# VH-VL binders against p38851r773to978: the designs that were tried, part 13

Target 1, 206 residues: p38851r773to978
Amino acid sequence: EAWCYFQDNFKVGSKTLFHVLFGDKSQVFPSSLFLCKKGSNLNNNSYWERIRRAKEDASCQFELCRKLQFQLNRTSNFIKDLLWLKDDNDNFKLVLQQRVTKIKQGYYFEVEEGPIIVKFPLCHPLLLRVRFIIAECITSQGESLKKCDLAILYDFNYVESIDKLNTKVEKLWLFERIHLNWALRYCKLEHSEINRKTREYLKKFN

## First folded at step 1 (VH-VL)

Design s04 (framework fv_spartalizumab)
Fold by ESMFold2-Fast, scan of step 1:
Structure s04 (fold): chain C 206 residues (1-206), chain A 122 residues (1-122), chain B 113 residues (1-113)
Amino acid sequence: as target 1 above (206 residues)
Amino acid sequence: EVQLVQSGAEVKKPGESLRISCKGSGYTFTDYWMHWVRQATGQGLEWMGNIYPGDSDTNFDEKFKNRVTITADKSTSTAYMELSSLRSEDTAVYYCARDHEYLFGEYAFDIWGQGTTVTVSS
Amino acid sequence: EIVLTQSPATLSLSPGERATLSCKSSQSLLYSSNNKNYLTWYQQKPGQAPRLLIYWASTRESGVPSRFSGSGSGTDFTFTISSLEAEDAATYYCQQYYSTPYTFGQGTKVEIK
């Protein structure tokens, strides 16, 4: 399943977030979601090598990417803003609707950081589901996190996009770590609780 | 509660190898880095290396890299540290320590094992 | 390798007094991109494992008494116990998380008279 549904909810600041329901457990969830874990220092080659190894899980990448591309081709020629859509059973369906570039090779989610524009292939719907939940975090001041691209920042496909650019890789990994830490620290939930909920969602997909 | 329990004291001869264990409980073992730190009698703390049990990624201090091996068994939530070619200078208390949750910006060893005393003498 | 130098080596004080410990780094521990200092303080009592007290130079670990605090930035850091208690007799270590290998200071022993 390339789309995700939300049945239950929990509160972060003034916003209500929903638990993800995923019916298909046949796919192995890529460990690449956890490659943001610190290893030694902020520009360690070991860190991105772990992402490269996760990228080589061709079976998972191929199947999930094809499912997502099929859904996007069927529903829209132009992808719009990220929206929470309510289904007929009163569940919210998270839809990737914005900042996606369609090219002949598929769909890509764009991240902009100063002069750097990185295109992330829309593969691994399971990873996108969990990451978009994190991106819905809001600050204690009631401000919504405006960086939906945080849902993509730990994608193993990042290595494919910038394989030859070590300096840019180091700068982008730092960007990812800073923005995720900033967003999570300003949420009302304790760090342990947010991480626990993230682990719960991942278990549903394995 | 979160706890790290280490194996018992060891007495070794120079040239032998050491293997000590650290069992985690009360948390998801594969989500945290496990570090190994030693302390020689009357001296300070010295970082040896770490492992991420989820994918067995390891890092070492260069002074130990050719002698130390760190492994983890996910089924038993246990990390192991092996140190080969033991010398009298390796006499120390060896600690394992859990890395505080990185995803939330904490950078500290928040839970430590009780320590394993290792004596290397002829 | 980053070298941390602690001073004084030993500090002997009476209960109720303020203890001030120094930790100096051979290079800056301030990471410019997030404006955080990668410096941590631990307490170690004889026969026990170290206990985390302060991380990011000034953030107190959950459950740690408010009398313990950290301050400083870049290369100069201070750890303070505002009103010393008998149970605070221990060796205190600073540690850097800025780069591997992670390194510790040599420790400051705090004794209660």
Scores: ipSAE 0.000, ipTM 0.429, lowest interface PAE 18.7, mean pLDDT 61

Design s05 (framework fv_spartalizumab)
Fold by ESMFold2-Fast, scan of step 1:
Structure s05 (fold): chain C 206 residues (1-206), chain A 122 residues (1-122), chain B 113 residues (1-113)
Amino acid sequence: as target 1 above (206 residues)
Amino acid sequence: EVQLVQSGAEVKKPGESLRISCKGSGYSFTSYWMHWVRQATGQGLEWMGNIYPGDSDTNFDEKFKNRVTITADKSTSTAYMELSSLRSEDTAVYYCARESYDFLTGDYFDYWGQGTTVTVSS
Amino acid sequence: EIVLTQSPATLSLSPGERATLSCKSSQSVLYSSNNKNYLTWYQQKPGQAPRLLIYWASTRESGVPSRFSGSGSGTDFTFTISSLEAEDAATYYCQQYYSTPFTFGQGTKVEIK
């Protein structure tokens, strides 16, 4: 089986953006993905239906990762984004994605309340569900959300978060006006490296 | 068809070093973990270590960590296990075994080599 | 390290009888995030390499006869041969692949009378 992994900060200009970390405890695509089946080649219904029907078929997962890598390799530069995050009181806050760093425990976000770390599940790093965060944002020094044309957050979040974030990311739907035909920048990992990291992570976890 | 073929029997003296090979065929050699397991006569199975041939990452049981070296040659699809400072208690059948391909759920050994008999005696 | 303890050490039965083998783990090998038990059962005949029979505690490997089954979860596991055949005379080992180092039980020898 092949898996997709994102290592760089994600950003996109005035276009729709999404972040993909592939994998979950069942190795199946979250049902939430079918809500994003329009708007890009990666959201084509026919492709997702094939994967859903043959969810245990390693070849389907391999083809998905190959197509994601192909599209990511063909994308151009990205711009910093604003993201909605749900806090412990069910309030949404905006996070400037200027310094989002992937670390062993998850992703590091800098916010006014101090750093936020969204931890990976207490299992494989690749058991993080596919996360579609569709946003069109250009942030320059505290620009208001009114400058963002579109933001759609959709995730079944399996990562643990430090006490400042809910462990569950709720679906938010806004009008989508942009077709998504491209994806986040991806640091291409060899299949062997992804497998090695996954097995070592599981074996260190006791 | 997947096959793991090991090198032939060895007779060694205490203090010498052992080197045995395991050649994989019928699959992508660099995409699967290869494990080494030994079994003394009339005794149970004992895991020694593993290697991921794609990047040569290795893990060992601490009992062997200072004596065992596991390597892999991608060009010949062959894994090697070397054990130094041999003792009589190292007399055993040594097996290589492939870990299954489902990297999220499959860590069981689906294919085994035929075994290499090693006798250490003075 | 995780220690696996098998019982009985030896089991002598006649063809057609039910064989029940136990494997107990010193700690849970159930991974809660995927609800899978990282436990396998192997058959080994004299002079041969081990043969995989059961993985994920209860899933039969392709080609393995239906008389072989596995059950249990967490720390207590059972391997059953519902109707023993002559060719089933062998030593059976359980193994955990939950964490490194991978460990095996000491084995249960099944003999035909």
Scores: ipSAE 0.000, ipTM 0.426, lowest interface PAE 19.2, mean pLDDT 60

Design s06 (framework fv_spartalizumab)
Fold by ESMFold2-Fast, scan of step 1:
Structure s06 (fold): chain C 206 residues (1-206), chain A 119 residues (1-119), chain B 113 residues (1-113)
Amino acid sequence: as target 1 above (206 residues)
Amino acid sequence: EVQLVQSGAEVKKPGESLRISCKGSGYSFTSYWMHWVRQATGQGLEWMGNIYPGDSDTNFDEKFKNRVTITADKSTSTAYMELSSLRSEDTAVYYCARGYDSSGYFDYWGQGTTVTVSS
Amino acid sequence: EIVLTQSPATLSLSPGERATLSCKSSQSVLYSSDNKNYLTWYQQKPGQAPRLLIYWASTRESGVPSRFSGSGSGTDFTFTISSLEAEDAATYYCQQYYSTPYTFGQGTKVEIK
């Protein structure tokens, strides 16, 4: 199982330098995912702006992870500390490669689910699959995200229900419920707490 | 000089299996994706799948996923495409092509392998 | 899957004339984060493998004559040969690499009168 862990990024003129940890063994993955509760005040970002931001970040990071996989020897049992330079033409160049002895907290793809932030480590095998799915829905049918919803649900037992949704609110509800139910499996939150927060969040679409 | 050289023409019967090779030379074989594309007589191009020889990562078009196998041998700089349970509809010229990811365009192509499936 | 539709199916012109070929995508192949169109153009002559001419919608491959050019963005793309030469008689295909599976248009056949 391959994974990427983004520690930081820097601007170097028009180019971006990424500081990345990469491994090909699941046992050395630094973090699966976690939920981070926001304060009492809810984030005012619109749902569609959150999704657009997440798609753009995920696509960029997915391309970097794909490029990293090109350069690494799969027989390695070590985490590699890598510096990648990305130019304006989406070309990636490996600048530095070193063996890592410690793992630090890295950059996360964030999706806001009401008062909760769901954090996904970049290039986790599951998140790579989500990125494939998200990319397919960019501007295809305006705001519908129907194909992204369908594709994301291929790893879940809900895929057939999406084509039956006929409203934006129902699509958003199912999309968010799936993310929260998936996160519960890995974040050990109380199911009742997640259901309550999901219902409260969705009230703003009604 | 970058060159992709494919194996020779094949004549098969329905139900048989096909194995085509594509040997790369003049570049770092393990640093570029190798794609497989087919073209029926007088028809358009159809992408089948790809492999990154450096780590044997593969991707397939879903309609070929249960019949196609793509492999690569680093020591001989050769990629292979196997297609099982052949049908008359599989009659086509099969090409290998080199690609860059995150660029994804195919800059060099093999000469093509003609495959005829008939009884 | 992304469907690419090319037009016209056949274009018959004399040497020296300008050829304009169209390729329309069922969805945008413009990626907003890098502002690039993930579209290529290939030339295929009878009995030969395709040859890359243009990538990223408008970037000419090394060694390709300057008479060949590409333009467009999002869903509507154009391939132009500014002054046709006899050796340009071929079928031209557009291809997207925005998402898998990679897909090709049906092709436009350019004939020289």
Scores: ipSAE 0.000, ipTM 0.420, lowest interface PAE 20.9, mean pLDDT 65

Design s07 (framework fv_spartalizumab)
Fold by ESMFold2-Fast, scan of step 1:
Structure s07 (fold): chain C 206 residues (1-206), chain A 118 residues (1-118), chain B 113 residues (1-113)
Amino acid sequence: as target 1 above (206 residues)
Amino acid sequence: EVQLVQSGAEVKKPGESLRISCKGSGYSFTSYWMHWVRQATGQGLEWMGNIYPGDSDTNFDEKFKNRVTITADKSTSTAYMELSSLRSEDTAVYYCARDLYDYGMDVWGQGTTVTVSS
Amino acid sequence: EIVLTQSPATLSLSPGERATLSCKSSQSVLYSSNNKNYLTWYQQKPGQAPRLLIYWASTRESGVPSRFSGSGSGTDFTFTISSLEAEDAATYYCQQYYSYPYTFGQGTKVEIK
């Protein structure tokens, strides 16, 4: 299986590595590079549209974070039902609280705070599946990626409670196993390190 | 309030060029695609192309054979559509419309009437 | 190029009647990765810009009355107005976002008797 690197100007933070599944294809991209699987379908217009869509959704996530930061700086109570956290590596995660009342099928969601209704763009649900964070990464080509991170993504349509989150953890474990060879080769990490960081990250929702 | 405001009506002669503007307000201009759609009198809608202002990525329908140029100015939140080598069949109402990545064109400009006659 | 064919061309009905409009695609507009049909419906009244009513084949846009609905998958799509009102006299267009170039159907004109 060959993988290709794309130098791309993603509108996302410089320390994030995204792990994305596209139907029967999978793609991974560090913040400074876009990495995809080469194959006969890579030259198919449909496959390139998937890559394009993933890039646009990643840009949407960055815009969402920027907008939330702007609103949070203006009024601390404005978006209290939409939880936004920053970790020790300057990476952001977005967590929807139980009281999110309206989610349009993939692209918009509404948060009610008393009499206030706030509409936020919600990126393609495929990019909101699994996201987990690690501090360092080295590519399979021996390149050192400064502050490369793997990301955990939540599917906001599926995570409503701790019970569902536990089920998601089991699916995340399976997902990690499928992509373990890639993660070990590119990030030079032990399986135990990836599992430990994933569990630590998900425990923040406990 | 989200709004798209287009430039005024144009009367052109065959062979001339057209430039229409579309100014966005009330939203993040760089986060949405801007489409251009035209409609001849009594006819259906025809998609011409789009631009993502955040990175100036453009797409267009090849039937216009490089006659169409779509640009955007982030500083003024304005998109432009230029159509060269005008023909009588280019007589139509031209619309701009925004779209957040396959969500659908939810906000439209008021339209710009273009008449091409000899 | 994906071709969308709408039928009937014109539909003349009385207030309170049910209007059913068809849109058929020359190829599937179902995106398997998210199980969404990339098909939208617009309403256009004379002298006005189109108005988005339905996206992803069956999801109503915010502020659109509940009498408007969409259904179908793959290549065959239906738009329904359950109880026609005078203000619903317009031309209705389907449109696909599955692949470039994006295309519209030729439209169905709904007239009130």
Scores: ipSAE 0.000, ipTM 0.429, lowest interface PAE 19.3, mean pLDDT 61

Design s08 (framework fv_spartalizumab)
Fold by ESMFold2-Fast, scan of step 1:
Structure s08 (fold): chain C 206 residues (1-206), chain A 119 residues (1-119), chain B 113 residues (1-113)
Amino acid sequence: as target 1 above (206 residues)
Amino acid sequence: EVQLVQSGAEVKKPGESLRISCKGSGYSFTDYWMHWVRQATGQGLEWMGNIYPGDSDTNFDEKFKNRVTITADKSTSTAYMELSSLRSEDTAVYYCARELYSDYLFDYWGQGTTVTVSS
Amino acid sequence: EIVLTQSPATLSLSPGERATLSCKSSQSVLYSSNNKNYLTWYQQKPGQAPRLLIYWASTRESGVPSRFSGSGSGTDFTFTISSLEAEDAATYYCQQYYSTPLTFGQGTKVEIK
């Protein structure tokens, strides 16, 4: 049978779709917002332990890996306009027009801005809106997705609330509130692919 | 100044193989996708495939995937297209074109290579 | 694969006249998440490689004269030359970049006189 080509192409260290979208899965859950919401499941430790185990379900990661690879090819042109810059208080200031050169196996978005090539891993905080768009595109495909696939794409807490939101703007707002704090703290690849000149260039957009 | 320079005209017999080149200059060769597009006499344009020279990642139209091979040499900033098992319907002008960013927009084209396949 | 059909096959017009070219797609090339149409227009003069004129269905490439414009959405697209000049004699192709394989229309030949 066919296997996930995207996942199998990572030879140095095994990386799952979760690692590509969110960084190391060994990191703790996002902020107190996750644990303090109204709803019996959000404050239930046994519920969150079941969710953690489901997130590591290989069948869900395999299926999602196939869908992500397809979707990245389709949305790469769109994401050229969707780079957010953070300030010192972890707030995203602006949505900028950037040209995306290449997406390499989901690890890096290469952005060309004049003479400078900028590389961002997909888990990077600046690519939060890109991750949301990929999730929305996958869920709109008309395919039946497993609950664990939805949980991986949107985060477990967000998935429980998504059906109650009527517009894409409302969904994006909730996604940003839940996901931003976690990404800023736990994306280990945040600065590894950014050189000194590229980092200085990005400051002019803040 | 960005420039794509292609190899000269080819005359081939059915069953033979074709190998043509496209040399890029005036830009960072490894940072842009290079596409191959052909045009039969009096006909429209037909996309064949592409390559990202930075890591040799390739994509092809299913119609050509069993006969076409696209490669790139970083040291000479040159992309190559090989087409095997040539048929008379492969008679065309073959173009290379550079993709602007990841938008599939072709901002620079080679001058074209005329290929004639006749028995 | 997405099939693009252009019409008419040939337009023979005098300088100063308006040229209107059609391109119809077998499937929508409008991406709902960004509300953009993944369609371009190229100009090809005899013996030359194609030249990019319009992208995103209606955005004019830098350096392209204002008499060239594009419009339409989804499956039906129009390319217009508001006042034809002698140098505009060429074949014009539409191309979609919504999905691979990338596909082109068969072309519309614009002749002067």
Scores: ipSAE 0.000, ipTM 0.425, lowest interface PAE 18.0, mean pLDDT 66

Design s09 (framework fv_spartalizumab)
Fold by ESMFold2-Fast, scan of step 1:
Structure s09 (fold): chain C 206 residues (1-206), chain A 119 residues (1-119), chain B 113 residues (1-113)
Amino acid sequence: as target 1 above (206 residues)
Amino acid sequence: EVQLVQSGAEVKKPGESLRISCKGSGYSFTSYWMHWVRQATGQGLEWMGNIYPGDSYTNFDEKFKNRVTITADKSTSTAYMELSSLRSEDTAVYYCARDEGYYDLFDYWGQGTTVTVSS
Amino acid sequence: EIVLTQSPATLSLSPGERATLSCKSSQSVLYSSNNKNYLTWYQQKPGQAPRLLIYWASTRESGVPSRFSGSGSGTDFTFTISSLEAEDAATYYCQQYYDTPYTFGQGTKVEIK
């Protein structure tokens, strides 16, 4: 892979993906220099995992590249920890509860490490693996899961993490929410195709 | 229900350009990626590129990038693959395949278009 | 690009026998964040387009007979037909969708005696 300028034109709502992932780039990234791959689809989770791994393996002789690599490695390590399915433990839940912030009509998970503040909408694909803990955090803050707009990439492996939820009803409700929000924000499929796959999956719980 | 119907066989001379089509039916054409894959006689499958018809965003294998063009016409639910500067090595069966979208898998394929390049 | 190597090139077996096909990747196609292998198996009969059989290395596509199965992880994958039928005579290809360009193995031809 080659270093290249990241085009800050990919949207997550009204904000660019870069802004959402890395905050105000003027403080940390004086230029939008980033490792990229020709033809890469930024909506593909494997793209972001490949970027993270490439950064960990790459060497750079320029000061800007070193700073970018260091910042991305820290952010990527935190993202890796969020994406890697952790056992349901109270310490991790408490950390997430402390960092869930309601912004506008949605929620952001804020990460502060050194001078950097990174804001992830709870609907962002990079938070797929921890959606059940985040949903629980929202519920514990007095918000109903029914009012939560969680858009996540529809993946049966991630849906299997729903097994950590308390009840069958809660699991089915969350799966319905996953279906609806994934369709609204990330789905390239017809709604009928998603409904077919959802119905097939729900048979596993009956 | 879902069908991909490709245009008929082509016979071309070296240096000419090829344009073949793939018409989708039975689904929302603009909601699924369409891929192009080719196969020389007795050889394996080779991915060429794809297009998302909803916004015409394309991706290509680098070996084809300088001479392949993939387009889509929403009004006729038809994807096109154009290959320029044809060589004898381009003699192959060309397939279009729908990307299921959810898993990035090729769930439906066209019947194939046989292309022969010879002088 | 990720290179997939299939073996053997050809298998000649009798109906009822077990067919075992190998696919080796030049690098891991296991996505660490979801623990899924981005590997797919296709069946292609002469004069026909490929048919999707197995995805995620081991998940069978709807309508595919239970005698077809896949296994493996990371770089080493196996495709098995537990009891070969005459209709299974075909070339089988593995494909990775972990990274672009998407790549295919060279194929294993399964022949019925």
Scores: ipSAE 0.000, ipTM 0.422, lowest interface PAE 19.2, mean pLDDT 63

Design s10 (framework fv_spartalizumab)
Fold by ESMFold2-Fast, scan of step 1:
Structure s10 (fold): chain C 206 residues (1-206), chain A 119 residues (1-119), chain B 113 residues (1-113)
Amino acid sequence: as target 1 above (206 residues)
Amino acid sequence: EVQLVQSGAEVKKPGESLRISCKGSGYSFTSYWMHWVRQATGQGLEWMGNIYPGDSDTNFDEKFKNRVTITADKSTSTAYMELSSLRSEDTAVYYCARVSDWYEGFDYWGQGTTVTVSS
Amino acid sequence: EIVLTQSPATLSLSPGERATLSCKSSQSVLYSSNNKNYLTWYQQKPGQAPRLLIYWASTRESGVPSRFSGSGSGTDFTFTISSLEAEDAATYYCQQYYSTPYTFGQGTKVEIK
């Protein structure tokens, strides 16, 4: 729509929009999230495929692009990197691309590191809803941009740097921060014994 | 862990061309802007231009646009700055610097390359 | 292009004294949409590359001692060292990243007596 004007490379400050939102490892989701669409259904994965090709024609006002970048920068660090998680090979991957176990209407990611066995709930439908909330804030008319929790996808370069951490304790701490925050904020889960025991175990190594 | 390592000192004559390198390590090279800044002896800092290595997009100060070329090699994580038609006033220390993801300030700098242009 | 003017050119002070440095911009570097000033401060010692101390006019970079601070908005900025130490002898530069080309002030040299 009339809202957004991007260069051909879709740069937002020093980064491309794709790097800010999805990093290099995601090939499924579109980067043209600043297109305004009245009545858009962001709960449908096919919606993302439909707007992917709109990247070539996307436009975004310069002020809106910088405003969005600064909104991302003002948010608390504890919700950054929420799209990345530790997989079976001790590598961080995009959360929506990781599925370790099937459980009725949800997913669980199990981590076994020496004596520690932790089970973090992954609310796949709610994780998509969180991404859709972010996308809706980006693509909806200007009023909603002020209310968005846009920091969830901020700083993919930092997340990629985390992949180079050489200690399993540091990776488990990041995994705990990511998944417990997702569970508490987006899956409407109550504080649990698992969260307490995981914190106590990690604290012994810290 | 993040390091920017530049090539060694250069001595040139007027009219020649200069090419210096800046090798990045300890971070995602293709995801950060790399800038070039110079400083003549006893003078202040002067911005020359930048490159985004991921797509080779470049920007320059108009003062240098006709003489400066900035390139990047993804496979070696190395940025290059070439300055043509050298004059004595191009005598300076040349720095490469990375721009922070969060505030567009220069958070890491190379050690500098001393360039002397004299007849 | 935005021109940054620093003053004074040189400050000669004793350890423990307060150093106050000025940087004035020919145009506002305040971005109204986020209320942030696109102004940084760097420290440079002879033979070394500059070191980032302050960004967004007043935010200290990680690892920078608390005696260093920045203030100001729009076109008038101040950098302060509350209690000068011998290791603080250096030239200090302000820089704007509000618009390209990025520009630096001419520097203020801080000398310790």
Scores: ipSAE 0.000, ipTM 0.418, lowest interface PAE 20.6, mean pLDDT 60

Design s11 (framework fv_spartalizumab)
Fold by ESMFold2-Fast, scan of step 1:
Structure s11 (fold): chain C 206 residues (1-206), chain A 117 residues (1-117), chain B 113 residues (1-113)
Amino acid sequence: as target 1 above (206 residues)
Amino acid sequence: EVQLVQSGAEVKKPGESLRISCKGSGYSFTSYWMHWVRQATGQGLEWMGNIYPGDSDTNFDEKFKNRVTITADKSTSTAYMELSSLRSEDTAVYYCARDDYGYFDYWGQGTTVTVSS
Amino acid sequence: EIVLTQSPATLSLSPGERATLSCKSSQSVLYSSNNKNYLTWYQQKPGQAPRLLIYWASTRESGVPSRFSGSGSGTDFTFTISSLEAEDAATYYCQQYYSYPLTFGQGTKVEIK
């Protein structure tokens, strides 16, 4: 089968979408440049289901990264989006652990460090439980979160859903390319902290 | 001005079900939890459950979990509480209350429910 | 579930006296990460819905007279009315919002002689 590079626009009715596949680990997801496979795969039901799942995963992660990047320097709006991401259009919602403070929109505030569990409905299992750790560093002046310890932690309690991947290497590639690269590229998080937590998690796959 | 307005008094027979409404106004309805609390005559307050209208997430006290249903209609800014298999001990005043960080800053006027034959 | 026990059941005092109400929790409602106590006090007058007076154990709601105050931490909480007024005749409830299910104390009835 021949491989070609397509732009993936993730829109309903896009003819480009049904030919998009991820290439090797050199490809960047959610890059608009993807490796596509041609041939008789158009009549393969599992191929179409794989494309649908890739689109769902990409949409959820891309929206998360865009929201975090967009709101990074907007104290009240950033925390509002983190705490109250709506799920009525197949995105995600935040579940507060141990009754942490709920933030009023439009008011300056201090955010305590604690695990905030993000639940992603209808998305790839690796995104069903994402934790945000936010230190108390936001001032009444609305200063940016570069003063905060912000880390996105991926909780893989739903790893069973990716068991159809043939090898541990494929699972590790998916984790690195789809989750870490998007977080680093679009959310501008601390590279070393994310890599350290990733290495700790990957040791559990052995 | 924040206001919670509940539906009127109900008289029910044992075994029937009730449905009470609570209409919010003067605030972003989808941004606050709405709780249901009841109080039997001369007794204390009893939490039943809550709903976050923004995503329809619900929580219940286990004693009501198999009889109570809480829903919300975003288009009308109205929350509903349904309680089935009514018993005489369900005779109470039922309140809806808005949650601001876990504490109830605004309450409905209350709905008196009498269950007797 | 967290059980809240209020005492005394009834308090009968004259105007100008100090009323002290207790609320004890079966487990700590202090969240260590933010050092906040997830406890509230409400006032309920006959025939009316409850009204918020104190949240976070000691923070007075806007518009609430300064004679009302709350104190305590962890499992032991106190609500005080420093100089009782005739309009303070009511039942006072504590409530925890540390964990589900949310629970209330049984109430303390404050009567004016």
Scores: ipSAE 0.000, ipTM 0.421, lowest interface PAE 19.2, mean pLDDT 61

